# Designs tried in a protein design chat: VHH binders against q9p7j3. Part 100

Target 1, 174 residues: q9p7j3
Amino acid sequence: MILPLFPETQVHVFVYENVSNCAAIHEQLISQNPIYDYAFLDAATILYKKQVYSAIIRALEDRRDEQMKTKTIHSEVILSLSPKTEISSAFRQFSMTKKSKNIVVVKIDSKLTEEEEFERLDKLVEGNRVEFSDEELQKLIDFKVLKKNYKLDPSTLENPLASILSSIALRGYS
Key: E = the ipSAE of ESMFold2; O = the ipSAE of OpenDDE; V2 = 0.75 times the mean of E and O plus 0.25 times the DockQ between their complexes.

## First folded at step 7 (VHH)

Design q95 (framework vhh_6qgx_2)
Fold by ESMFold2-Fast, scan of step 7:
Order: sequence, then C-alpha cells, then structure tokens
Structure q95 (fold): chain B 174 residues (1-174), chain A 124 residues (1-124)
Amino acid sequence: as target 1 above (174 residues)
Amino acid sequence: QVQLVESGGGLVQAGGSLRLSCAASGFTFSSYAMAWFRRAPGKEREFVAAISWRGGSTFYTDSVKGRFTISRDHAKNTVSLQMNSLRPEDTAVYYCAAELGYSLYDTASEYDYWGQGTRVTVSA
C-alpha cells in the first residue's frame, strides 16, 4: 500500500483470525529471529484501519526525525499505538501474546511485493487471512481491552474513533 | 462546534504570489491532518496539498510541487498555503479540509470537515 506522505516506503498490513500458533510466534519474537521482523499486534486492540495507519505515520515521522524510542520501525509502530510514552506498557497493551487468537501484522520497508509477503507470512502464521477492513476488524475487537488501553468512558466507547486517533497523534506532544 | 475559515484569496497576475490561511476552531487541531483542495470553474474538486497532524510530513499534487508550500502553526491553530509562481490554471476556489488521524490525503471523501472556500483568480 502507498502512503502519500511516505511514497518511498512500502507498507503491508495483514489480518489473521483463528491463529493456532501464537505461542510459537511469540517465542520467535522473543528470540529476535529476523524472519519475524514485523509488528505483530493483538487484533483485540485494533478497531479501525485509521488506527493502524495513524500509528504507522507517527512511527515513520519519528524515524525520519531521528526520534525513535525503540530499536526497530516495527516496535515503533507498536509504541505509537499507545496513548503514553512508556515502552513496556505499550507492548503489554498492543503486542500479540502467547494467548492471542487474532492478529494484525504490519510490515514496513519490505523488499518483497505484497504477494510475496503474503506467501512468506502465510508460512509463519497458522490461521485464516481476512481482509484488512473496518468490517473485519470490528469482528475481532475486544471492547474491554480497547476501553482499558485508551481510557474510554462508556459514552466515548460508543464512538471512540476521535479519542483513539487523538491519543495516537498527541502521545508525548507538547 | 467545528469551524474552518479560509482567508487570503484575491486577484493576482501570473507569476505572482498569494498566501492562503485557514483558522480552525472547535476541535483538537493537532490531532487532524489538514489539506487544501480547489475547484476551478466547470471542474471537479481536486487535491492540492496536505500536511500531517504534527506538521512533520507534506504531500503535494504534481502540478504545484516546488511552487506551493503548506505549513501549520499549532499555537494559532492555523494551516497556510504559500502559493508562488502562480499560473492562470491555478484559478479556483480553494477549500481548507481537516481529517482526523490518517488515511488517503488526496481523497476528498476522507476529510471530515470543510471550509466554505476562498477565491483565487490569476490573470494572464
């Protein structure tokens, strides 16, 4: 996919439901296996395509400005989803865990085509790939997790888009 | 209540310059990407330029690259379009638009709020 603000940067986003090997993937991430250099997110935390894109743009701007707080662009995407600057809290809130069932996977700076990334990632993830769309994401979200991560009250939770995107855009901005 | 108010339009000769401004109120300005679109007489609305919510990234349509500069001032809640080396084909009504977060900056349907427009006329 093409980001107008970063036309030289190739971005792919994949959604998998009913993933059976999250524990194995998590072990590879802890081992820092370079084959798994992606942002693996728990789909329970993602409600909108714009939520993911906003975090990607934030991470790319921080990389361009040499202000990344984490070691890789993919971990910076995970951090950028959080309303706070605390790295460990962001990873606990948004990263895939051994117990995750549905995941969102982001690849930045791929040297492969989207089709080639599909082929590669489908070999790593034992689950069903679905369309990256608001409709599919809304089937996988956990509203209790969303409320906790973005500190939403019941009225805000009915239409949380503005609060989520504001949290991403304004994290540490002052 | 969200409001976008454009100003700075007018008549200018080819090769001249104009600076358009858009004052935003009623929302958290720094959470919104801002853009300028234009509509020439008898034509559809087209994308001109966009700037990310933090002002770190800009995007321009090919016909204005190198001539127009978009910027934002978070203290004043304004977005500006500096238009240099103006051409008769730049004649249009210019609209300020705001989009929460990020999506496709050059797609009009992605924008949540719009100003009423300011007219720019460039004479040969």
Scores: ipSAE 0.150, ipTM 0.573, lowest interface PAE 5.4, mean pLDDT 86

Design q96 (framework vhh_6qgx_2)
Fold by ESMFold2-Fast, scan of step 7:
Formats: structure tokens, sequence, C-alpha cells
Structure q96 (fold): chain B 174 residues (1-174), chain A 124 residues (1-124)
């Protein structure tokens, strides 16, 4: 995928359901194994494709402006999903855990084609690939988690898209 | 290998201040967060504060917010904890910890490197 504001940056997003080896993946992330250099997100926190894209764009803006707060562009994507600038809070809110069952995986600056990344990830992730679409994401979301992470009130919960995107775009600017 | 050495502990009266320092030696890991945990007698390790090594974002447990400040010095490979308005319940052994990137900052099990601890006693 090509982002209009970052046309030279390759972005791949993958969705897996019913993942059985999240604990093993988590251990590889802790060990900083470069094979696992992806943003691994808990799908319970992601409702829209635009939510993921907005976080990616924010992370790429921060990289361009030399304002990244984390080690890698992939961890910056995780931070950028959060309405706050606190790294630990963002990881707790959005990253995959040992107990996760459904995950969203983001790759930025891949030297591989999308098909080659699919083959690589299918060997690392023991779950079922599904399409990265609003329809599939809406099957995996936990609205209690979403409400807590973005501090949504009942009036915004029926159509939260604008509120979520605003929270991502305006993080740190108030 | 990373080794963490704490210093700055001691005896202080309630309402006083102490500054704890943690020196990291060996390889520095820019992806790491640094944290302070404490263990009171007979209790498990409790999270106190964390700072991301590269970004400088901070996180505090509720009981110390506004009283404690965590900071880092990249050139010296040091993390510090400034403790103000100390209370008797802050009495504990304080431990410096380093966390690999991509983990929860307030969970002791996520931290790979630990210091030996420095004792803080706050008298009434």
Amino acid sequence: as target 1 above (174 residues)
Amino acid sequence: QVQLVESGGGLVQAGGSLRLSCAASGRTFSSYAMAWFRRAPGKEREFVAAISWRGGDTFYTDSVKGRFTISRDHAKNTVSLQMNSLRPEDTAVYYCAAEPGYSFFDTAEEYDYWGQGTRVTVSA
C-alpha cells in the first residue's frame, strides 16, 4: 500500500484471527529478534482501517521530523495509536500480549513484496489470515477496550470514527 | 552484558527527600526502558516509575505521582529517581530495572536486567 503523504514508503498490514502462539511471539519481541520487526497489535483495540493508517501516518510524520519517541518505526506506530504520549500506556493499550487471540501486524519499509511478507508471517504466526477490512476488524474489536483506550462517551460510541482519528491526529497538541 | 548498580538510599525523616541513582554498565540498549521498583518487607515487588530510554516518556504509579520524578542521562547511562515528600509507607528496598522494548513498563516479569537494590527507610 502507498500512502499519499509518504509515496516512497511501503506499508503492509495483515490480520490474523485465532492465533495460538501469541506467547511465543511475545517472547521473540522481548528478545528483539529482528525477524519479528513488525508492529504487533491486539485486534481487540482496532475498529477501522483508517485508525491503523492514521497511526502509521503520525509515526511517519514523527520520523520525518526527527521526533520519534521510541526505538523503531513499528513501536512508534503503537505509540501513535494512543491519545497520550506515554509509551508504557500505549503498549498496555494497543500491543499484542501473551493472552491475545487476534492480531493486526504492520510492516513499514519492507524490502519484501506483500506476498513474500505473507509467506514469512504465516511461518511466524499460528492463526488464520483474514482480509484487512473494516468488516473483518469489526468482528474482532472489543468495544469495552476501545471505549477505555479513547475515553469514549455513550454519544460517540455509536459512531466513534471521527473521535478516534481526532485523538490520534491531535495527540500532544491538545 | 548490562549491570545495574543503585545508590543514594538511606534514612530520612517523613517529609524529606532522597535522590536514587542507577548506573548501567556494559552495552547500552537504546530500545530499553528503565524503571524503579520497590519491595517493602514481606511484600512483592511494586512498580514505582519508568522512563523510555530513547523517547523520555515517563510513567508513575498513582501513590508517587507528583512526589517522585524519574529522569535519564544517556551520556552517563544513568537513570535517577528524585523522591520528595517521603512517607513512612515509602520504606522499601528500591530496585533499578531495564526492560527490553515492546513490553509493559509496570510489570516486573517483563524486565530482563535488575540491580541488587538500595535501602530507603523513612522514619515517622
Scores: ipSAE 0.000, ipTM 0.180, lowest interface PAE 12.7, mean pLDDT 82

Design q97 (framework vhh_5c3l_4)
Fold by ESMFold2-Fast, scan of step 7:
Structure q97 (fold): chain B 174 residues (1-174), chain A 124 residues (1-124)
Amino acid sequence: as target 1 above (174 residues)
Amino acid sequence: QVQLQESGGGLVQPGGSLRLSCAASGRTFSSYAMSWVRQAPGKGLEVVSAISWRGGSTFYADSVKGRFTISRDNAKNTLYLQMNSLKPEDTAVYYCAAEPGYSLFDTASEYDYRGPGTQVTVSS
């Protein structure tokens, strides 16, 4: 996908359900294996496509402005999903863990075509790829996790989009 | 993987200062963002300060901003926390945590995996 504010930046987002090898992927991420240079998110934390894109845009803005707080653009995407600027808290809240079953994978600045990324990622992830759509994400979300991560009242859980996007956009102003 | 060892804690009077150090294993330290995390009696873990892998960006919790300074020496694989104007509320076990961007643990609450912590007690 092409972002209006960053039209020259290549962005690919993939969704996998029923992933059986999250522990193996997690070990590769800890070891900083460059083959795994993606943002691996727990799908239990993602409700909307706009949530992911808002975090990507914020990370790209921080990179442009030389204000990144993490080592890589993909780590910055994970941080940018959090309503706070606390690095370890953001990764605890949004990153894939050994226990994850469904994941969202983000690739920025790919040297590969989308088709080549699909082929490569299918070899790394042992799961079923599904469409990156609000409909598919809503099947994978954990509303208790979402409520905790964004500090939502029960009433806002019925329509949380504005609260989530506001939290991402206004991060760092406290 | 990084092995971490904290030092420099102790007993100090309110208004006093302490400098904490964290020694890390030699191979991945410079690729990690690093944090100081504390746990006060009866409370959960609080991230008090963080520093990017090159030291160009820092974070401080509101409770310590203006009083604590985080720094790192990548050539020596060492992280520091200079703590000034200490308050009784700063009493806690302080842990050094490596933040490569991903959880290093099977449990959600544990990000200080190799460091045993160092006790800081602020009392009169």
Scores: ipSAE 0.000, ipTM 0.164, lowest interface PAE 10.5, mean pLDDT 80

Design q98 (framework vhh_5c3l_4)
Fold by ESMFold2-Fast, scan of step 7:
Structure q98 (fold): chain B 174 residues (1-174), chain A 124 residues (1-124)
Amino acid sequence: as target 1 above (174 residues)
Amino acid sequence: QVQLQESGGGLVQPGGSLRLSCAASGRTFSSYAMSWVRQAPGKGLEVVSSISWRGGSTYYADSVKGRFTISRDNAKNTLYLQMNSLKPEDTAVYYCAAEPGYSLFDTASEYDYRGPGTQVTVSS
């Protein structure tokens, strides 16, 4: 995948449904196991491909400007999904938990091909891989969670894309 | 919502310079990544340059790299394109375009918000 503002950056995004080992993955993330250096997101929080890409681009911009608030580019992606600049709040809102069932996994700066990342992730994640598409994401979203995370009202729930992207873009500029 | 109006085009000799401006009206200009896109006579739309909503990241098409500089002033709701060392092949209508957050489309035809354009003609 090529990003117009970061054309040399390799980005891979994977979606898994019905994951049975989220607790094990979560323990590896807490232990900072380098094999698990990905952004593991709860799919209940992601409605659009553009939502994920906007967060990736913001994270890459923060890295370019030497303004990352977190230790890795992948944790910066998680922070960048949040309309607020508080790290703990962002992780509570968007990251995978031990009780997650469906996840979105982001890899930036992979040294592996997309196919090799698929093979690697299939060994780590016990679930069914599905296409990274708006259609598949909309089957996994929890609108109650989305509404709370982006402070959406009923009038914006019918078409929330612009509101979500604006929230990500205006993070820290209230 | 944003409304865009370009200015600064004109006739210039090869090797000359022009500065294009795009004035945005409405709110949330700072929420949009901005691009300059152009359409040369008889050709499709080409993304010339893009800038992130914070101004920290830029992109340039290979055809203009090193000659053009994109910038923005969010306090003035204005986007700029400084065009140096102009060539006849730079002759086109130039549009500014906006997308909430970031556009992931590689073609200008995917942009939802675009101004009416300003003509740049480079002729000897």
Scores: ipSAE 0.000, ipTM 0.160, lowest interface PAE 16.2, mean pLDDT 80

Design q99 (framework vhh_8emy_2)
Fold by ESMFold2-Fast, scan of step 7:
Structure q99 (fold): chain B 174 residues (1-174), chain A 124 residues (1-124)
Amino acid sequence: as target 1 above (174 residues)
Amino acid sequence: QVQLQESGGGLVQPGSSLRLSCAASGRTFSSYAMHWVRQAPGKGPEWVSSISWRGGSTFYATSVKGRFSISRDNPSKTLYLQMNSLRPEDSAVYYCAAEPGYSLFDTASEYDYRGQGTQVTVSS
């Protein structure tokens, strides 16, 4: 993907369903294994492509402005999905857990080609790769999780896109 | 995981300064972003300031920006909050909290740790 505000930044987003080794991936993330330097998101928390792109853009803006709160651009993407500024809350809300079944994986500034990233990630993730599309994401979302994470009322839940994007863009405002 | 203990609070007059400390125990302090949170009687918790795991990035609530300064010393496992130009509105119990710099303990259903708190009272 090419972002209008960051045209030279390489962004790759991968979606896997029916992942059987989330516990093993989680242990690698805890050990800070550099091979796993990706943003691993629970697909239960992601409804739209634009939700992921908005978080990526916010993370890249924070990096550009030297306002990153976390160690890596990938952890900053996870933080940027949350309407709150607390890192722990963001990871609890959006990160893959050992119990996750479907995941969204983001890679920014890869040293590898997209094809090499596909090959590498397919070796790390034991699941079925699916298209990064609103249609596929809608099959994997948990609306109870989405409602809780963005504090959506029943009327907003019918068409939550604008509310979600506003929450991401306005993170840190009163 | 970390165990946290705050200190340095007290009773001071408006315009005074205080430095709060948060001592951490355990092996993982340097892997955590750290926060200061305060709670006044009858109010919910209010985020005050954050510092990244290596100290390269700092953030402040608008109400304290320019007056407070957050810092950390990873070798001594200590977090600090330098509070200048204190106002009566700053009166609260101040807590430190630890968050992983990656998707570490939260993905294992661990919680951010708060210490016991240290009371700051700004009164004439």
Scores: ipSAE 0.006, ipTM 0.191, lowest interface PAE 9.9, mean pLDDT 80

Design r1 (framework vhh_7yz9_2; at its last look DockQ between E and O 0.86; V2 from the best seeds 0.00; counts 0 for: pae E 6.9 > 2, unsure alone 62.1 < 65)
Fold by ESMFold2, look of step 8:
Structure r1 (fold): chain B 174 residues (1-174), chain A 119 residues (1-119)
Amino acid sequence: as target 1 above (174 residues)
Amino acid sequence: QWQLVESGGGLVQAGGSLRLSCTASGRTFSDYAMGWYRQTAGNEREWVAFITEGGDTTYADSVKGRFTISRDNAKNTVYLQMNSLKPEDTAVYYCAKDYPFLTGESDYWGQGTPVTVSS
């Protein structure tokens, strides 16, 4: 996908369930293997497609404006999911860990078609690809984690989208 | 801002042991993951061991079973116990806050502590 405000930037998003090798992927990320240059998110933290797109847009805006806080655009996406500006907290809350079971994977600046990127990624991830859709994401979410990450109270838990998107959009301005 | 100070390096014979320490200045040490890395001349730093804020540990294959990472949150300190040392473990060892290769505009590396393992 190409976002209208960033016409030269191709983005792909994939969702995998029942991933058996998150520990191995985690080791490759720690080792800085460039083949693993993606944003690997824990799907337990993602309820909406718009959550991911809003974080991607925020990361791309910060890159355009020379205001990135992290080393890569993919790590900036992870930061951009957080309502706070503290990098370590964002990674603790949203990134894949070796204990993760389901993941959302983002590739920014891809030079490949979606299917070509999938073929590459599928060699790295041992799991079942599912559609990137709100229907599939809601099957994988952990609502206790979502509530904690965005500080949702009981009155907002039934329809939290606006609160979540506001948190992403307004990060650093409150 | 954090400061990290490594210590405990030195010269040791193959098969020997060393314990490295890394003491952090700053608040909230218990909230952060910590890692150990090493570097030989002419090469980039390589990951050695990692410990989460919750105490879960991960090791590079080359050190698994020989090295142990641990933390003492009361002392703001992370340790690397290195047993059964081999000459290929010779390097400068660095501790780091979080995932420094993915985060931060400034490095939170210590100055490093040299380890030499003689055959």
Scores: ipSAE 0.086, ipTM 0.550, lowest interface PAE 6.9, mean pLDDT 85
Fold by OpenDDE, look of step 8:
Structure r1 (fold): chain B 174 residues (1-174), chain A 119 residues (1-119)
Amino acid sequence: as target 1 above (174 residues)
Amino acid sequence: QWQLVESGGGLVQAGGSLRLSCTASGRTFSDYAMGWYRQTAGNEREWVAFITEGGDTTYADSVKGRFTISRDNAKNTVYLQMNSLKPEDTAVYYCAKDYPFLTGESDYWGQGTPVTVSS
């Protein structure tokens, strides 16, 4: 897809459930394998499509403004999901781990169609692709983790999306 | 502010063992993942082992079963126990904070400690 504010940047988002090789993927990431040039998120930490898009937009804005704190746009997406400024914290909170079972995968600056990108990614991920939708994400979310990551309380839980988006947008401004 | 100092390298015969240490001077050591890398002359630095802040470990295939990474948060130190060493393990070993391929300005490396395994 193309984001209105970034018409020259093509973005794809995929969701996988019951992934059996997260540990192997994790090793490839640590080894800096360029074939794995994606943002791999733990689906247990993602509740809304807009949460992901907000992080993508934040990362793209940071890149545009030459304010990235990380080396890659994909790592910046992970950082952008977090209300915290510390990179390690953001990755602990939102990045896929070797123990993850469900993941959200983001590709920025893709030169391929969504289907072509899927075919490429499908060779790397051993799991079942599901629709990138709020409905599917809600089946995969761990609310305990979500509440912890965004420090949600009974008042903010009435409108968790607003709280999450605010946290993403205002990271570093608290 | 962070400085990493590696130690424990040296000359060892094939089949021997070494234990590397990396001590960090920065605050909040326990909040960060740590890793070991190695590099030979003319080659790119390669990942060897990684330990999360929670203690989960991951190893490169080339060292699985032989190397063990651990950490002592009270001492701000990460270790690499290297057993059954091979000549192919000869390299300068570096300690790293966080995820070097992901981090930007927060990327910290030590000066390295040389390991030579003779046949």
Scores: ipSAE 0.023, ipTM 0.409, lowest interface PAE 5.0, mean pLDDT 91
Fold by ESMFold2-Fast, scan of step 7:
Structure r1 (fold): chain B 174 residues (1-174), chain A 119 residues (1-119)
Amino acid sequence: as target 1 above (174 residues)
Amino acid sequence: QWQLVESGGGLVQAGGSLRLSCTASGRTFSDYAMGWYRQTAGNEREWVAFITEGGDTTYADSVKGRFTISRDNAKNTVYLQMNSLKPEDTAVYYCAKDYPFLTGESDYWGQGTPVTVSS
């Protein structure tokens, strides 16, 4: 995908169900293996495509404005999902863990085609790839996790989109 | 603002053991993942061991089975138990807050603690 505000930036988003090797992936991320330079999110935290895109746009804006708080653009995407600017909390809230089962994977600035990234990721991730769609994400979300991460009350859980997008856009301002 | 103070290094014979400690100042130690890194003369800094907020551990291949990382949140301290030490483990050891891909290794605080393993 091409973003209108960042037309030169290639963005790919992938969703995997029933991933059995999250512990191995997590170890590679800690070791900073460049093959694993992606944002690996726990799908339990993602309800909408717009949620992911809003975080990507915010991370790209922060990079453009030289305001990144983390070392990589992919880490900045994970931070940008959080309503707070505290880096460790954001990673605890949104990043995949050794116990994750379903993941969302974001690649920014890929020098590979979407098909080449699919082939590469399918070698790294032991799971079933599914469509990046609101329908598929709704099957993987944990509403208890979503409520905690965005501090939603029960009424907003019925239609949380506006609250989530506002939290991402206003990160650091309130 | 976070201060990390490493201690416990020293001189030890090959096959020996040392326990390193890293004490953090600040209110929210339990909210942070912690790691141990080492730097040998003439070489780049390398990651050694990592512990998450929940206590899950990860180790570099060079130290698996010999080193154990642990934490005591009541004491704001992370430990590295080093067993079966080899001359190749000779380095200055540093602890760091958070995941290594977040803030970079330049966020280390303190002088580190030197470990010398004689053959």
Scores: ipSAE 0.307, ipTM 0.656, lowest interface PAE 3.6, mean pLDDT 84
ESMFold2 (binder alone), look of step 8: mean pLDDT 77; pTM 0.791

Design r10 (framework vhh_7yz9_2)
Fold by ESMFold2-Fast, scan of step 7:
Structure r10 (fold): chain B 174 residues (1-174), chain A 119 residues (1-119)
Amino acid sequence: as target 1 above (174 residues)
Amino acid sequence: QWQLVESGGGLVQAGGSLRLSCTASGRTFSDYDMGWYRQTAGNEREWVAFITRGGDTTYADSVKGRFTISRDNAKNTVYLQMNSLKPEDTAVYYCAKDYPFLTGESDYWGQGTPVTVSS
């Protein structure tokens, strides 16, 4: 995928369901293993493709403007999903945990093709790859988690897209 | 400003035991996941043990079965009980909250406590 404002930035997004080794992946993330330099998101927190793209765009804008609050572009994507700018809170809300079952994985600035990244990730993730689509994401979402993370009232849960995108775009302004 | 202070390091013979403590000052300790890391001269800092705010624990393969991480939220303290110590465990031990490697900020790390294991 090519982003209009970032045409030279390569972005790949992968979705895995029924992942059995999230505890092992989590250990690799806390140990800072560079092989695991991806944004590993809990799919329970992601409802739309646009939600992920909005966080990626915001992270790339922050990097372009020298405004990153985290050490890597991938951790900046995780932060950018949060309506607040507190790094620890964003990671608790959106990153995968050892108890996660389904995950969304983002790779930015890959030197590999999408196919090569699939081959690499399929060796790291013990789960079933599914299409990155709204239809697949909607099978994996936890609406209670989504409601808490974006502070949605009951009425907005019926059509939360605009509220979620606004929260990501207006991070730090409210 | 959030501060972490490690203590309990020292010299110990191989096969011995030490208990390290890390006390947090400032913010609510119980809201954070905590970890122990170590660094040997000439090597990068490596993860040793991790405990979630809910009490779930995870260990590096090199210390599984020998080290135990625990926490006391009333005392704002995380512990590392080190048993069956080996010369290879000689390092400066650091505690950290959440994911300090992602921020690079110094206040997410303690100042370290040295552990020397003699053979």
Scores: ipSAE 0.013, ipTM 0.393, lowest interface PAE 8.1, mean pLDDT 83

Design r11 (framework vhh_7yz9_2)
Fold by ESMFold2-Fast, scan of step 7:
Structure r11 (fold): chain B 174 residues (1-174), chain A 119 residues (1-119)
Amino acid sequence: as target 1 above (174 residues)
Amino acid sequence: QWQLVESGGGLVQAGGSLRLSCTASGRTFSDYEMGWYRQTAGNEREWVAFITRGGDTTYADSVKGRFTISRDNAKNTVYLQMNSLKPEDTAVYYCAKDYPFLTGESDYWGQGTPVTVSS
């Protein structure tokens, strides 16, 4: 899939289950180690590929329009997953924590090929890589977390895709 | 304006201890993650310790086992207990809200409290 408004932007998304070193990764992120310049998301918060792509598109739109609220495009992706504009809330809700077990990792504007990113990231993450697919994501989601993050009622929880995408696209207006 | 005020710095001998405090005013402290950072003249500010709203903590490798971060939400205060101090810990210590390095927001840094560790 190509991003219609950003066809030249290179995007790689990786999914890891049973990650044992989340505490070490989190520490590297806090210390600003440039090797860890990725968006590290808790897979408990991600249900669909389109959810991730919508956040990426929103972050790229904010960068294009010189409206980024965070320092990096990767932190802007994390913010863009949230229906709120508050940065700290978005990071608490969607970022991996030292207690995370399954993660989704996003890389934008890579200077490396997808295969080279695979090689690098597999050395940083001590876990099992799985396919970035709706099927695999649905095995890792926590519906209680999803419901809380997007304020879903029971009726929307049965088919939440449209609600989630609208929340991301209309962030800050509802 | 949201304000952070650090205190507790001073001169101490190597192997000694100090306890730093950072008190927030103007806004509800318990809603925010808090961190301690330090800076030596001519260098960038480096992260030292971090505490979440729920009390979970993380530490830079250079201070693990020696420093302890804690918070008292009723007093709007975050603390840094520094034990087994080394000359290399000499710096001005700052507290900050959230993730300044991710947000680009530096207006919520405190004023700093200097710590000098003699050999």
Scores: ipSAE 0.137, ipTM 0.527, lowest interface PAE 4.7, mean pLDDT 83

Design r12 (framework vhh_7yz9_2)
Fold by ESMFold2-Fast, scan of step 7:
Structure r12 (fold): chain B 174 residues (1-174), chain A 119 residues (1-119)
Amino acid sequence: as target 1 above (174 residues)
Amino acid sequence: QWQLVESGGGLVQAGGSLRLSCTASGRTFSDYYMGWYRQTAGNEREWVAFITRGGDTTYADSVKGRFTISRDNAKNTVYLQMNSLKPEDTAVYYCAKDYPFLTGESDYWGQGTPVTVSS
């Protein structure tokens, strides 16, 4: 995807369902294996493509403005999904865990094409690739998790997009 | 058993400097990635600086150019040199075994050392 505010930034987003090796991936992330330099998100927390793109834009804005609070652009994406600037909470809320089953993977500043990244990730992730689309994401979301992460009440839960995007854009003021 | 003990905090005027130390007890300190975090009342811990097993460093944007993290594996100690301190740097500072990708996923925290920067 091409972001209007960051047209020179390469962004790829991938979705995997029924992943059986999340514990192994988590171990590689801890070890800082450079092959795993991606943002690995729990798909239970992601409802819309725009939610992911809003977090990416926010992270890129923070990098541009020298306001990043985390050590990498990929970890900044994870933080940027949270309505607060609380790093530990953001990672507990949105990062994949050893027990995750469906994941969303973000790559920023890739030196590879989208197809080459798919070939690479298929080697690392033991699961089924699906399209990065609102339809596929809506099959993987956990609405109980979404409600807690964004503090949604019943009146907003039926159509939460605007509330989620506002929470991401106004991170640190909620 | 593994313990982390922070020291070196205190009161300093804006523009001043402090050097924080964190000493680990136990074996294999050199095998761990280490980081410094800080926390103000009512807020979660914020990542400040990170050092790899090999000594490569990364900093939060708010402290780049002002803070330097370093380690002495022979002494099982990690340091944070803080220069050009600002009132906004006032916090309790913690060191932790850290992970190069996972900010905030530290599996051990020390007791912290308070730093107060007066205007």
Scores: ipSAE 0.000, ipTM 0.159, lowest interface PAE 14.4, mean pLDDT 81

Design r13 (framework vhh_7yz9_2)
Fold by ESMFold2-Fast, scan of step 7:
Structure r13 (fold): chain B 174 residues (1-174), chain A 119 residues (1-119)
Amino acid sequence: as target 1 above (174 residues)
Amino acid sequence: QWQLVESGGGLVQAGGSLRLSCTASGFTFSDYAMGWYRQTAGNEREWVAFITRGGDTTYADSVKGRFTISRDNAKNTVYLQMNSLKPEDTAVYYCAKDYPFLTGESDYWGQGTPVTVSS
């Protein structure tokens, strides 16, 4: 994908459902295995493509402006999904867990072609790859989790996109 | 049984230095990445610095150029050298095995060592 503000930055987003090896992936992430240098998100927290794009753009802006609060661009994407600047709570809210069943995987600045990333990631993730689309994401979302993460009231939950995007853009402010 | 024991905290004036230590027991220290976190009253723990098994280091932007993380595998110890301390560095500092925040709750924490920086 090509982002208008960052046309030189290579971005790939993958969605997997019915993943059976999240515990194994989690162990690799804790051990900092460089093969697993991706943002692994729990799909229960992602409702829209724009939600992911907004977090990626915010992370890239923070990197450009030398304002990153985390150690990698991929962890900065995870932080950027959160309405708060608390790193630990952002990871607990949005990161894949050992119990996750459906995941969204983001790769920024890949040295591999799209085809090579598809082949590599399909070997790391034991699940079914689906299209990165609002339609597929809406099958995987947990609205209770979404409401809690973004503090949505009933009126906002009917049409949450603007509220979610505003929360991502205004992270660290009221 | 595994343990992480932090030490070296205390009272220091702004502009001063402190060296924190974290000694590990009950596991093969050299096989794990180590990190330092800090927490102020009423707030969640904030990442400060990480060191990989191979010795590569990464720092939070707020401490870059002032803090240095290092390790001594023979002593099962990770260190945090804190220079040019500021009042806003006042916190309880925690040592962690691996990166416990990627997957929620973790039992890889030490008991913490308090640091108070006076203006």
Scores: ipSAE 0.000, ipTM 0.179, lowest interface PAE 11.4, mean pLDDT 81

